# Designs tried in a protein design chat: VH-VL binders against q8ixk2r445to577. Part 2

Target 1, 133 residues: q8ixk2r445to577
Amino acid sequence: FFGMLQNKGLTDYCFDYNPPDENQIVGHQVILYLCHGMGQNQFFEYTSQKEIRYNTHQPEGCIAVEAGMDTLIMHLCEETAPENQKFILQEDGSLFHEQSKKCVQAARKESSDSFVPLLRDCTNSDHQKWFFK
Below, E stands for the ipSAE of ESMFold2; O stands for the ipSAE of OpenDDE; V2 stands for 0.75 times the mean of E and O plus 0.25 times the DockQ between their complexes.

## First folded at step 3 (VH-VL; framework fv_cosibelimab)

Design c4 (at its last look DockQ between E and O 0.14; V2 from the best seeds 0.00; counts 0 for: pae E 8.4 > 2, placed apart)
Fold by ESMFold2, look of step 3:
Structure c4 (fold): chain C 133 residues (1-133), chain A 121 residues (1-121), chain B 112 residues (1-112)
Amino acid sequence: as target 1 above (133 residues)
Amino acid sequence: EVQLVQSGAEVKKPGSSVKVSCKASGGTFSSYAISWVRQAPGQGLEWMGVIIPIFGTAYYAQKFQGRVTITADESTSTAYMELSSLRSEDTAVYYCARGGYSYGRYYFDYWGQGTLVTVSS
Amino acid sequence: NFMLTQPHSVSESPGKTVTISCTRSSGSIASNYVQWYQQRPGSAPTTVIYEDNQRPSGVPDRFSGSIDSSSNSASLTISGLKTEDEADYYCQSYDSSLSGWVFGGGTKLTVL
């Protein structure tokens, strides 16, 4: 799949990657922003290796979660996907992170009007439901 | 450098159609949204619709739904806007504009030079 | 579905400060970032403010943007006004009900 990865519960919000320097894509946090499709930073590819790739720019980035963390961070993609970069988009729309056994949830940043995807215990909340469009 | 180069001015009769092209160069085409914005003489800017070339998906402002078709050709890095059933009120400059790269650049970062379409009897 | 309302025209003398308002008709102005575009006659628009209050490279710091949630409006402020600032100015924001972008009606700035 390739497209904007949208949240069902936080309507009209999509995965978004906004590094301060477009030539340095590694190590910054993935955010949520209003879906509009106007820029490259809302387009992601879900691959057969279960990666979520940021591949509209070079070098390609893959979403990862570092051990003990709940934030989604951009790493370089590798020839064989590391375990911390593997996600399963399930039939019910949940986005499951294999290594941590947690689901991606739309969350508001503490004391802020901005939103981010975070790992949480899996529930049936619409804030844990995602789809490509 | 990213450039958007539009086709030349058109003079059309009422009831006909016009198709304006927008060729992108100097950057990635397929993954950037291309919007069409028009401006009638002495009037403000009016958003018409958008296409995401890699998806082939177009979205249209309600006012133009049914009269406008926006397409893209990835092999030529060219977007197109076709407006049908032209009226004198459609006389305007038609711009294409590209969405920005990053979160802080969701503004239109590059604009075409504009294409004057004159609808006259 | 909302509108962005701007004054039709504003004027001020060189060296002074002018403010152009952009009022959102429904929903919160703070829900979506506001952009400001400058358009000189015969030219395509160019960006002077994005993301409410950020300046692109090359835009002088006498241009500033702000949001006022209590009046549900955005403002473009130009200090140290110069004759070359004479142009039409448009605010812009996203409308979720349209899945698209909305422009304000535009403001003609005259520098006397």
Scores: ipSAE 0.012, ipTM 0.585, lowest interface PAE 8.4, mean pLDDT 85
Fold by OpenDDE, look of step 3:
Structure c4 (fold): chain C 133 residues (1-133), chain A 121 residues (1-121), chain B 112 residues (1-112)
Amino acid sequence: as target 1 above (133 residues)
Amino acid sequence: EVQLVQSGAEVKKPGSSVKVSCKASGGTFSSYAISWVRQAPGQGLEWMGVIIPIFGTAYYAQKFQGRVTITADESTSTAYMELSSLRSEDTAVYYCARGGYSYGRYYFDYWGQGTLVTVSS
Amino acid sequence: NFMLTQPHSVSESPGKTVTISCTRSSGSIASNYVQWYQQRPGSAPTTVIYEDNQRPSGVPDRFSGSIDSSSNSASLTISGLKTEDEADYYCQSYDSSLSGWVFGGGTKLTVL
């Protein structure tokens, strides 16, 4: 699967990554932004290694969750996907992070009108449902 | 490394027009927005407008609406700012600045060196 | 629309900590990201903080950004103040009602 990763509950919002420098793509947080379908900032791929890859020039970036965190951060992809980069995109649209045993949920940034994907306890909320468009 | 290189200083008469260029290198031009910001002598920064090359659409501050035109040439990775009906109060250093991709959450990560435009009779 | 208000000037001795405030006149300060730019005399601005509290590569960790919703203000904090930090500092945020960016009036930081 590849393309825009859109949230079901938070209508018209997609995974979005906009690093400060296209040549320095790691270490920043993935956010949610209105789906625009125009640029690479919203194009991701779900791989057979259960990675969520950000479409960039080599080296490629993969979404990871750092220890003790609930935010999605861009790391470099590795030959063998590390445990903190493994996600299961289920048929029901839930996006499950294997290591933390939590689900990715569209959430509002505190005291802000901005949105981010965060790890939360798994529920049946549409805010935890995702699909590629 | 990303660089924004602007055209040289300009001296213009009132009522004329000026067109400043901003050439980007070291990155992908179409994926980033280019804003224009000016600074009058001894004054603060003032945003004028922005263009997103891949969209081909420009947005302008209300103050400059109808008098400023921002364009982009993807083939040369160059953005342009044209200001018409120049007045003495338009005397300022004009900067181009590169921003992020998503409109509404742009921040300016790289700046041009600035172009001094002097308007005098 | 809104305005961003900064103090005209601040001063402090080397090695100390200084804070520059940026108060939003209307709407929540946290509704849109705040950026901070440094401008030394005779030079173009450079980004020192983006997205409230993120630091670009090359910017020392002495620089930090924060948001205070209670005062509807953003703050730039510079610890271990150095002479080279003497500059004008501008806060910035996007105004969706104007479809454009708003700058604060700027703050002149003098290192005593």
Scores: ipSAE 0.020, ipTM 0.655, lowest interface PAE 6.6, mean pLDDT 91
ESMFold2 (binder alone), look of step 3: mean pLDDT 89; pTM 0.910

Design c5 (at its last look DockQ between E and O 0.06; V2 from the best seeds 0.00; counts 0 for: pae E 12.2 > 2, placed apart)
Fold by OpenDDE, look of step 3:
Structure c5 (fold): chain C 133 residues (1-133), chain A 121 residues (1-121), chain B 112 residues (1-112)
Amino acid sequence: as target 1 above (133 residues)
Amino acid sequence: EVQLVQSGAEVKKPGSSVKVSCKASGGTFSSYAISWVRQAPGQGLEWMGVIIPIFGTANYAQKFQGRVTITADESTSTAYMELSSLRSEDTAVYYCARGGYSYGRYYFDYWGQGTLVTVSS
Amino acid sequence: NFMLTQPHSVSESPGKTVTISCTRSSGSIASNYVQWYQQRPGSAPTTVIYKDNRRPSGVPDRFSGSIDSSSNSASLTISGLKTEDEADYYCQSYDSSLSGVVFGGGTKLTVL
């Protein structure tokens, strides 16, 4: 699966990554932004290694969750996906993080147009439902 | 402009309960976190718990587990904090605070005006 | 678990620069995890620094936040000190092990 990763509950919002420095793509938080499909900021890929890869020039970035954190942070992809980078996109649309045993949920960051995906206890909320578009 | 307006001062007897309200206006309500923070006279800020309305579940500081209940009504954009089994040490100004997330951590950007709760026999 | 330690009080003359420290007892300090709140006498707290050392709208640029990893501390710096800056200042972070917000003890700033 690839393309825009859109939330069901928070309508018209997609995964978005826009690092301040194009040459330093790791270490920043993945956010949610209105789905626009322009550029590569909203292009992600779900791989056979259960990674969510950010479509950039080499080296490629993969979404990770650091220990004790509930945010999605961009790391470098590795030959063998580390445990903190493994996600399961389930049939019901939930995005499950294997290591934390939590689900990715759309949440507010700072303003009406600023949201972030965060790890939360898994529920049946549409805010925890995701699909590729 | 975002505003948090809390209910008025309360005077309670030991053993009773108090419920303070916090109404939000000027922005969205459901997707932000509402925390409750109290401050005893001459003391510092103490976090009590938090609720994110769209999630429906609240998280509490261990100190208040079993004695505090935080709820939210999305239809009225109002959060509530109920504290039971009141004692004199619970005398404090209680604040609601709205916050978002910064790299997975809570922060507060708007505060209510505070509600004085006095517990005395 | 960790604690945030602040000096009990600081003082400085108008027009000068003052710095308030906030030291984390364990774990690594990070700028994106520390907020600062101002509380004037008889008033509710207000946010002066939040997120990644940002200022909310309405907060003058005299207020700035920084991190010193060598001392594992965050600092609030107030330049061009004014009389209205006299207040209590609290640092705040989040302890994931407790799933809870942690406040510093507060610092009373007196403008001489």
Scores: ipSAE 0.005, ipTM 0.593, lowest interface PAE 12.1, mean pLDDT 91
Fold by ESMFold2, look of step 3:
Structure c5 (fold): chain C 133 residues (1-133), chain A 121 residues (1-121), chain B 112 residues (1-112)
Amino acid sequence: as target 1 above (133 residues)
Amino acid sequence: EVQLVQSGAEVKKPGSSVKVSCKASGGTFSSYAISWVRQAPGQGLEWMGVIIPIFGTANYAQKFQGRVTITADESTSTAYMELSSLRSEDTAVYYCARGGYSYGRYYFDYWGQGTLVTVSS
Amino acid sequence: NFMLTQPHSVSESPGKTVTISCTRSSGSIASNYVQWYQQRPGSAPTTVIYKDNRRPSGVPDRFSGSIDSSSNSASLTISGLKTEDEADYYCQSYDSSLSGVVFGGGTKLTVL
């Protein structure tokens, strides 16, 4: 799959990555933003290695979650996907993070009017359902 | 095989508008970006803007903001570019171009044949 | 905002190798993929290289692309030159600050 990764429950919000320096894509948090398809900020690829790639830039970025954390951050992709970069997009739309055994949920960023994807205990909430458009 | 076929050449007076069509065939239309690029006689390529048909909203090069409108009709697999307030320096060949993968805006794999627009007093 | 600078023209004999450079003025050339287009007189452009060094189907392997981060440039190399290669060549990249595409000024290749 390649495209905009959209949330079912938080209608019209998509994964978005906007690093402050376009030449340094590592280490910043993935956010949710209104789906617009402009520029390169909202295009991701779901690969056969179960990576979520930000591959409209070189070098390619892959979404990761560091151990003990719940935020999605950008790492460099590797030839073999590390465990912290593996996500299962299931047929019911849930996005499961294998290493942590948690699901990606659309959430309000603390003390903010903005939204982010965070790892949470898996539920059947529409805020944990995702699809490519 | 993806093919882009554009409407025919146009001769226009200064101050008028032109609308060029770009019909796509041989592939998925709605998720692929269609860009418009022009080339004045003897000059290089100049990007004007882009639309991804499924979203319906275009993004424009700063130079053309306010004068260009890019639209798409999914039912006919056709993109359109309309340029208003024409001047003689708008005389150019206008191309449509499409990327090689869904939502890819940064390169073009397929080009239309071009549409010559001549603006003369 | 950045520019892509190409030589205005290059010439070489049939059977030889030519390299066309594309230098980025600010920011890293590696920040976004570089594409190369060929335009023969009176024709629409066609893509000969995308994603820095990949060839579309039907483009012969004597066309190659490369990136040199030390000179902040991309290169199109055409080996075994043929008279049919005589054309204008444009490099292209994406400028995220403009949310748009940047073309180089173009290079006229003459095959003597």
Scores: ipSAE 0.007, ipTM 0.551, lowest interface PAE 12.2, mean pLDDT 86
ESMFold2 (binder alone), look of step 3: mean pLDDT 90; pTM 0.923

## First folded at step 4 (VH-VL)

Design a1 (framework fv_axatilimab; at its last look DockQ between E and O 0.09; V2 from the best seeds 0.00; counts 0 for: pae E 12.8 > 2, placed apart)
Fold by OpenDDE, look of step 13:
Structure a1 (fold): chain C 133 residues (1-133), chain A 122 residues (1-122), chain B 107 residues (1-107)
Amino acid sequence: as target 1 above (133 residues)
Amino acid sequence: EVTLKESGPALVKPTQTLTLTCTFSGFSLSTSGVGVGWIRQPPGKALEWLANIYWDDDKYYNPSLKNRLTISKDTSKNQVVLTMTNMDPVDTATYYCARIYYYDSSGYFDYWGQGTMVTVSS
Amino acid sequence: DIQMTQSPSSLSASVGDRVTITCLASQGISSYLAWYQQKPGKAPKLLIYAASTLQSGVPSRFSGSGSGTDYTLTISSLQPEDFATYYCQQLNSYPLTFGGGTKVEIK
């Protein structure tokens, strides 16, 4: 699967990554932004290694969850996907993070009008449903 | 066990100030993501949100009543106080306090007090 | 402000019936919606949040769905204890607003 990763509950919002430096794409948080289909910042791929790849740059980035965190951070992809980069996109649309055993939820930042994907306990909320478009 | 209880006068005269206290247990307003809100309900009518206060002392008011409302907390006493000035008979209602479980910059009310009936009459 | 239009205002049903209540928001609320049940003389009880997440302890016969501006609460098989008034609430933006309520009565 590839393309825009769109949330069902938070209508018209997609995974978005826009690093300050295009030559150094790792270490920043993945956010949610209005789906615009303009390519690079909202183009992701779900791989057979269970990675969510940001592959519009070289080297390629993979979404990871750092220890003790609930945010999605861009790391470099590895030949063998590390445990903190493995996600299961379920048939029902839930995006499950294997290591934390939590689900990715579209959430609003505190004291902000912006949105981000965060790890939360798995529920039946449409805010935890995702699909590629 | 989470519990909340409203206390205050059952009768208020027009133009007077209503002061309600919410005393709670089973949780703390020092905990991140926790808040307390006030909701009222006139007899036989729908619910109306009044104000919220959160663990970080962030406050929100119903704009239609903002100038009349003040919400504050005393974390050490597990109390939240709501004051409402210039009461009018139209403000007659059951007043509830409820715990807020923070959800994406707002919250839903997962535990409620039993409510206290406030009648505004001369 | 976001207005929540709830329909119907009242309905009559029998035990075992499928009941559907609708809540229409004046603008998109992105599934930031909760449902409450209120019985006479009692405080409201949270049933569902985030439009479709069932609160702990709530029977599975209750379900929520919808997106954008249109949301529904469904009781798959009405039970005697379900006769009550139901309210929707949006928490997409302040001020928080409730629907007008739907009274579910015995036919």
Scores: ipSAE 0.213, ipTM 0.782, lowest interface PAE 2.4, mean pLDDT 93
Fold by ESMFold2, look of step 4:
Order: structure tokens, then sequence, then C-alpha cells
Structure a1 (fold): chain C 133 residues (1-133), chain A 122 residues (1-122), chain B 107 residues (1-107)
């Protein structure tokens, strides 16, 4: 799938990636922002390798989780997807991170009015349900 | 207290199938984010990972063993079973089971059994 | 498969020495790395996970560092109970692979 990856519970919020330097797309955190479809910040591809790709620019970025972290950050995509870049979008809409055995949840960024996707224990919350539009 | 204990035969003949049982206490495989893995160590040599099984029945195997491995669990008995077919003298090793526990974004082998020595000889 | 090259394979040291053990991964492992201690006739014991996080109950003289492909275990002041073999393990990608081990012996 390709499109805007939207949260069911936090209505009208989508995955968004806006690196401060377009020449440095690696190492920054993925955020949630009101879905708008303008520019290239909210378009992602879910691949057969179970990657979530930011592929509107080269080199392509893939969403990853580093050891000891619960945040989603951008890494370079590789020919064979590393384990920390594999997510399963399940039939019920949950987005499962295989390596951590946790689900992606829409969450308020600590002490702010902004939102981010974070890894949390899997629940049936609509804040853990995602779909492409 | 988290404990794991391996059980199975100490001596196996070449070509036979080895069945090892890991019996554990102090945790449950019904708990999300928990698993059990198997690791072996030939005498005087390095550790080699064999297989993992997780609470959701997700399974991973070392491909170097050419599909000789099968891992399964019985959550009600607190047991994990490893079978390894077509044993050969090179498979002589101490076999360990270990708990996989998620501390943050990944699981690590934090508690190990005492190990069981398996010798493959005619 | 990710190869873990551990060095040195053995070393001799005295009580009180600073000991450094290195693991090199054949490709980046994003800090998905553990260190284990193994004494003769016993199972390995987890010392450090996530490259640098000390397991509960492990003395503070043990520390881990590194990123990408290069990782280090340091014992700041070697104690008599630290004479053992140490292993690293990457947990970034299956198959999960160990280093060859470093035997720390009494000088």
Amino acid sequence: as target 1 above (133 residues)
Amino acid sequence: EVTLKESGPALVKPTQTLTLTCTFSGFSLSTSGVGVGWIRQPPGKALEWLANIYWDDDKYYNPSLKNRLTISKDTSKNQVVLTMTNMDPVDTATYYCARIYYYDSSGYFDYWGQGTMVTVSS
Amino acid sequence: DIQMTQSPSSLSASVGDRVTITCLASQGISSYLAWYQQKPGKAPKLLIYAASTLQSGVPSRFSGSGSGTDYTLTISSLQPEDFATYYCQQLNSYPLTFGGGTKVEIK
C-alpha cells in the first residue's frame, strides 16, 4: 500500500515526516500531524518486506526502532529489511513491530500539544489502529 | 524466582532424533512479550543459537541446521520442547534453554537453565 | 547473516586491571547487542543488554559502549570473581549470532 497512514482513534492524524535538512533524512523522529496530503511529508509505502517507506526522495527512508527506544525514527532502507524495520499491518488495523512484539500507538508527545507514534503493549485501542487512505 | 531446567537423554546415537524439554517456573508464556530460546555450546567452543518461540507462538530457527529443528510449547505445563533430527557426533554439546524477556524494544536472554550435556556417539 | 568478530580471544590480567573486550559486527546492528559472562561448568549470565544497559544485580565496574558495528565491554577494575569467558551476541537480525568469546585468565 501507498498513501497517508491514518490513525482510527486520533481522527484525521497521519504519519508525517519533515526532516529539518532534506539532505539528512536519517535519524529524525516520525510524527503525527493533521492529514492534509500536501507536499511529500505524509506519503508512505507499506512494502512486501513489511517496511514503512518514505520513498518520495532518494535515498529512501524506512521507519525503524533502535534498541532501548520506543520511538519511530528514519533509517536508510536496505535490500533486505532489517528486523527493526519490520512492521505487520494486521487485519484489525493494528501495526505490530515484530522485533519488539509491541504495537504502534498514537500518543501525545510528553509535555506538549503534539502527537507521535510510539511502541506500546498491544491492546484493542483505536489509538493502535491504522489504515491507508 | 525465575528458573529453567533442561531435560532429555545424555546419550544419543547418530541418525536418531533428540527431544529436549525445557521446564520453567516464575513466569508464563501466556504473558505478552515473553519467549524461550535454545542455545548450544560444544565442549570448549562458542555459543550457537538454535531456535526461539514466543508467547504468540511465533517461531524462529537457525537456518544452518537445514530444517532439522522443531520448537513447540505447552503453556499449561510451563514447557518448551525442541526436537532435532538426524543427530551427528558434531552435534555433541551442552544444550541450554533461556527466557526471552522484553526490557524495552527487544527481548534478551536474561535467565538460563543449567544446561544438559548431550553426547552423540555409537 | 551478521558475523561477530570478538577480540582478543584470550587475555591474562591481574586483580585491579582495566580490561577491554571488543566485538565487531559485519554490518550495523543498531545497538541490539548483549554481553554475557560464563564461568567454567556454568551457564552464561547476562551482563549488559542494548549495548550499554547494565542488567540488574551486575556490578557497576562493568560497562558497555559502542554503536553501529563497533562495541566494547569494559571492566574498570578487575576482581577475582571476574575471571571468566565473555561473549557478545547480536540480536538485530536472525540468525542471532555470538562472538567467539574472550577468556580472561589470572596472570
Scores: ipSAE 0.196, ipTM 0.783, lowest interface PAE 5.2, mean pLDDT 91
ESMFold2 (binder alone), look of step 4: mean pLDDT 93; pTM 0.954
OpenDDE, look of step 4: ipSAE 0.025; ipTM 0.640
ESMFold2, look of step 13: ipSAE 0.005; ipTM 0.566
ESMFold2 (binder alone), look of step 13: mean pLDDT 94; pTM 0.954

Design z1 (framework fv_zigakibart; at its last look DockQ between E and O 0.09; V2 from the best seeds 0.00; counts 0 for: pae E 6.9 > 2, placed apart)
Fold by OpenDDE, look of step 4:
Structure z1 (fold): chain C 133 residues (1-133), chain A 121 residues (1-121), chain B 107 residues (1-107)
Amino acid sequence: as target 1 above (133 residues)
Amino acid sequence: QVQLVQSGAEVKKPGASVKVSCKASGYTFTSYYMHWVRQAPGQGLEWMGYINPSGGSTKYNEKFKGKATMTSDTSASTAYMELSSLRSDDTAVYYCARGGYSYGRYYFDYWGQGTTVTVSS
Amino acid sequence: DIVMTQSPSTLSASVGDRVTITCKASQSISSYVAWYQQKPGKAPKLLISAASSLQSGVPSRFSGSGSGTEFTLTISSLQPDDFATYFCQQSYSTPWTFGQGTKLEIK
């Protein structure tokens, strides 16, 4: 699967990544932004290694969850996907992070009108449902 | 505090080129995109494009492709915009503006004071 | 391109008045609208982001509202310092576009 990764509950919002340096793409947080498909910022791929890859001009970035965190941070992809980069996109649309045993949920950023994907306990909320478009 | 200081007013003949500078201070220059916005006399604001000072990637409004060239010098924390093949309708005030990440990368939270470019024969 | 249409183009008002400026988008843009104030010979100043988020340092008499295709900037009680031109701007998709502006003049 590839394209814009859109949230079901938070209508018209997609995974978005815009690093300050397009040649050094790691270390920043993935956010949610209005689905507009501009450039590479909203293009992601779900791979057979259960990675969520960010479309880049190499090296490719893969979404990771760092220890003790609930945010999605971009890391470099590896030949063998590390445990903190493994997600399961289930048939019901839920995006499950294997290591943390939590689900990715669209959430409002604290004291902001912006949104971010965060790890939360898995529920049946549409805010935890995702699909590629 | 964040400041964007632009170069002074320019008067050019048709066909000439002009390069406007925008010196940034008070923040990490490479951490924010720098945008350019034009305002013709008595007219509204037009987004021209942006540059990512880290790496130098750019995106232009189609209207200004071939007209504007955006560059930056990270060592000087300065963004540049060059206008080529100037025409009378290029007469305008040109602004550099910082795009903020905290509330949306396409909001312009800080602006230069503007540079007036006058093109006349 | 997304077109932002402001109304009115010119507005005359007195100190103390409640003023409302409207911006309509040619398509739905959710809440991705910013408002700017510009005084003669000066650069625009960011007032509001994300349709309703007031920028730090901006007086509370300024407020923004709206979603989808219609947005408003309101000044609850006009002050002498508020006479200027105001612009809306969409941040939904490139190219980013502005309204044509609303000039707020002294009556």
Scores: ipSAE 0.019, ipTM 0.665, lowest interface PAE 5.0, mean pLDDT 92
Fold by ESMFold2, look of step 4:
Structure z1 (fold): chain C 133 residues (1-133), chain A 121 residues (1-121), chain B 107 residues (1-107)
Amino acid sequence: as target 1 above (133 residues)
Amino acid sequence: QVQLVQSGAEVKKPGASVKVSCKASGYTFTSYYMHWVRQAPGQGLEWMGYINPSGGSTKYNEKFKGKATMTSDTSASTAYMELSSLRSDDTAVYYCARGGYSYGRYYFDYWGQGTTVTVSS
Amino acid sequence: DIVMTQSPSTLSASVGDRVTITCKASQSISSYVAWYQQKPGKAPKLLISAASSLQSGVPSRFSGSGSGTEFTLTISSLQPDDFATYFCQQSYSTPWTFGQGTKLEIK
């Protein structure tokens, strides 16, 4: 799959990656932002290795979750996908992180008007449903 | 050459409705969200919401839910915004504005000329 | 909602002056700020996006800076054509919000 990774519950919001330095893509958090279809900030690839790749820069970035954390951050992709970079996009639209046994959810920060994807216990919430467009 | 041309000024009585049009040209209409922004006399700018012409999805500023309805006609490259149950406080200039991006950040790069809606007895 | 607070509300200056308008966000918004110029009876015109990126065709005397919570629009040498109202706008989170505006009056 290629394209914008959209949330069903938080309508018209997509995975977005906008690192402060375009030449230093590692270590920053993936956010949710209004889907626009322009530029490369919202272009992701779901691979046969179960990676979510950020395809706007070389070397390519892969979304990862560090042990004990719930945030999605950018790492470099590796020849063989590390466990913390493996996500299963399930038939019902849920995005399951195998290592943590959690699902990716569109989450609002407390008292904030901003949204980010975070790992949460898997539920039937539309905020845990994702699709490519 | 991107151009947004809005319908003309309207004078309405309280309780009426008005539908403002915004005809787009010079770009692929379905590739950009269309936003509506209000400016009351002598006041600042208020974002009202958007429509995604690709599929018709909308999002409204909570302040305008139930007041504004945004639609589009992709065959005519035209966005519409309807205001219902007009009150004197709805007197304002209403702009359509195209959403654009720079460095993945959103901004309004082209604006319609504005449509003045006056609500008076 | 993210509140954008501009200062000053009204600014009087002479041709040739360096003019600074500030905009403060109620929370950190990185560089998700745009600046607009609006002349009477006209739609706003985009000057700056991403806090500091000049829109094509905007004179180089305009500049923007800032990150986090405080942002500045600067006109290095004020010209007669610059009398207008200026607005900042955050694009970090919906609802998109604007500062209340700064009316720049030429002495």
Scores: ipSAE 0.048, ipTM 0.711, lowest interface PAE 6.9, mean pLDDT 88
ESMFold2 (binder alone), look of step 4: mean pLDDT 91; pTM 0.935

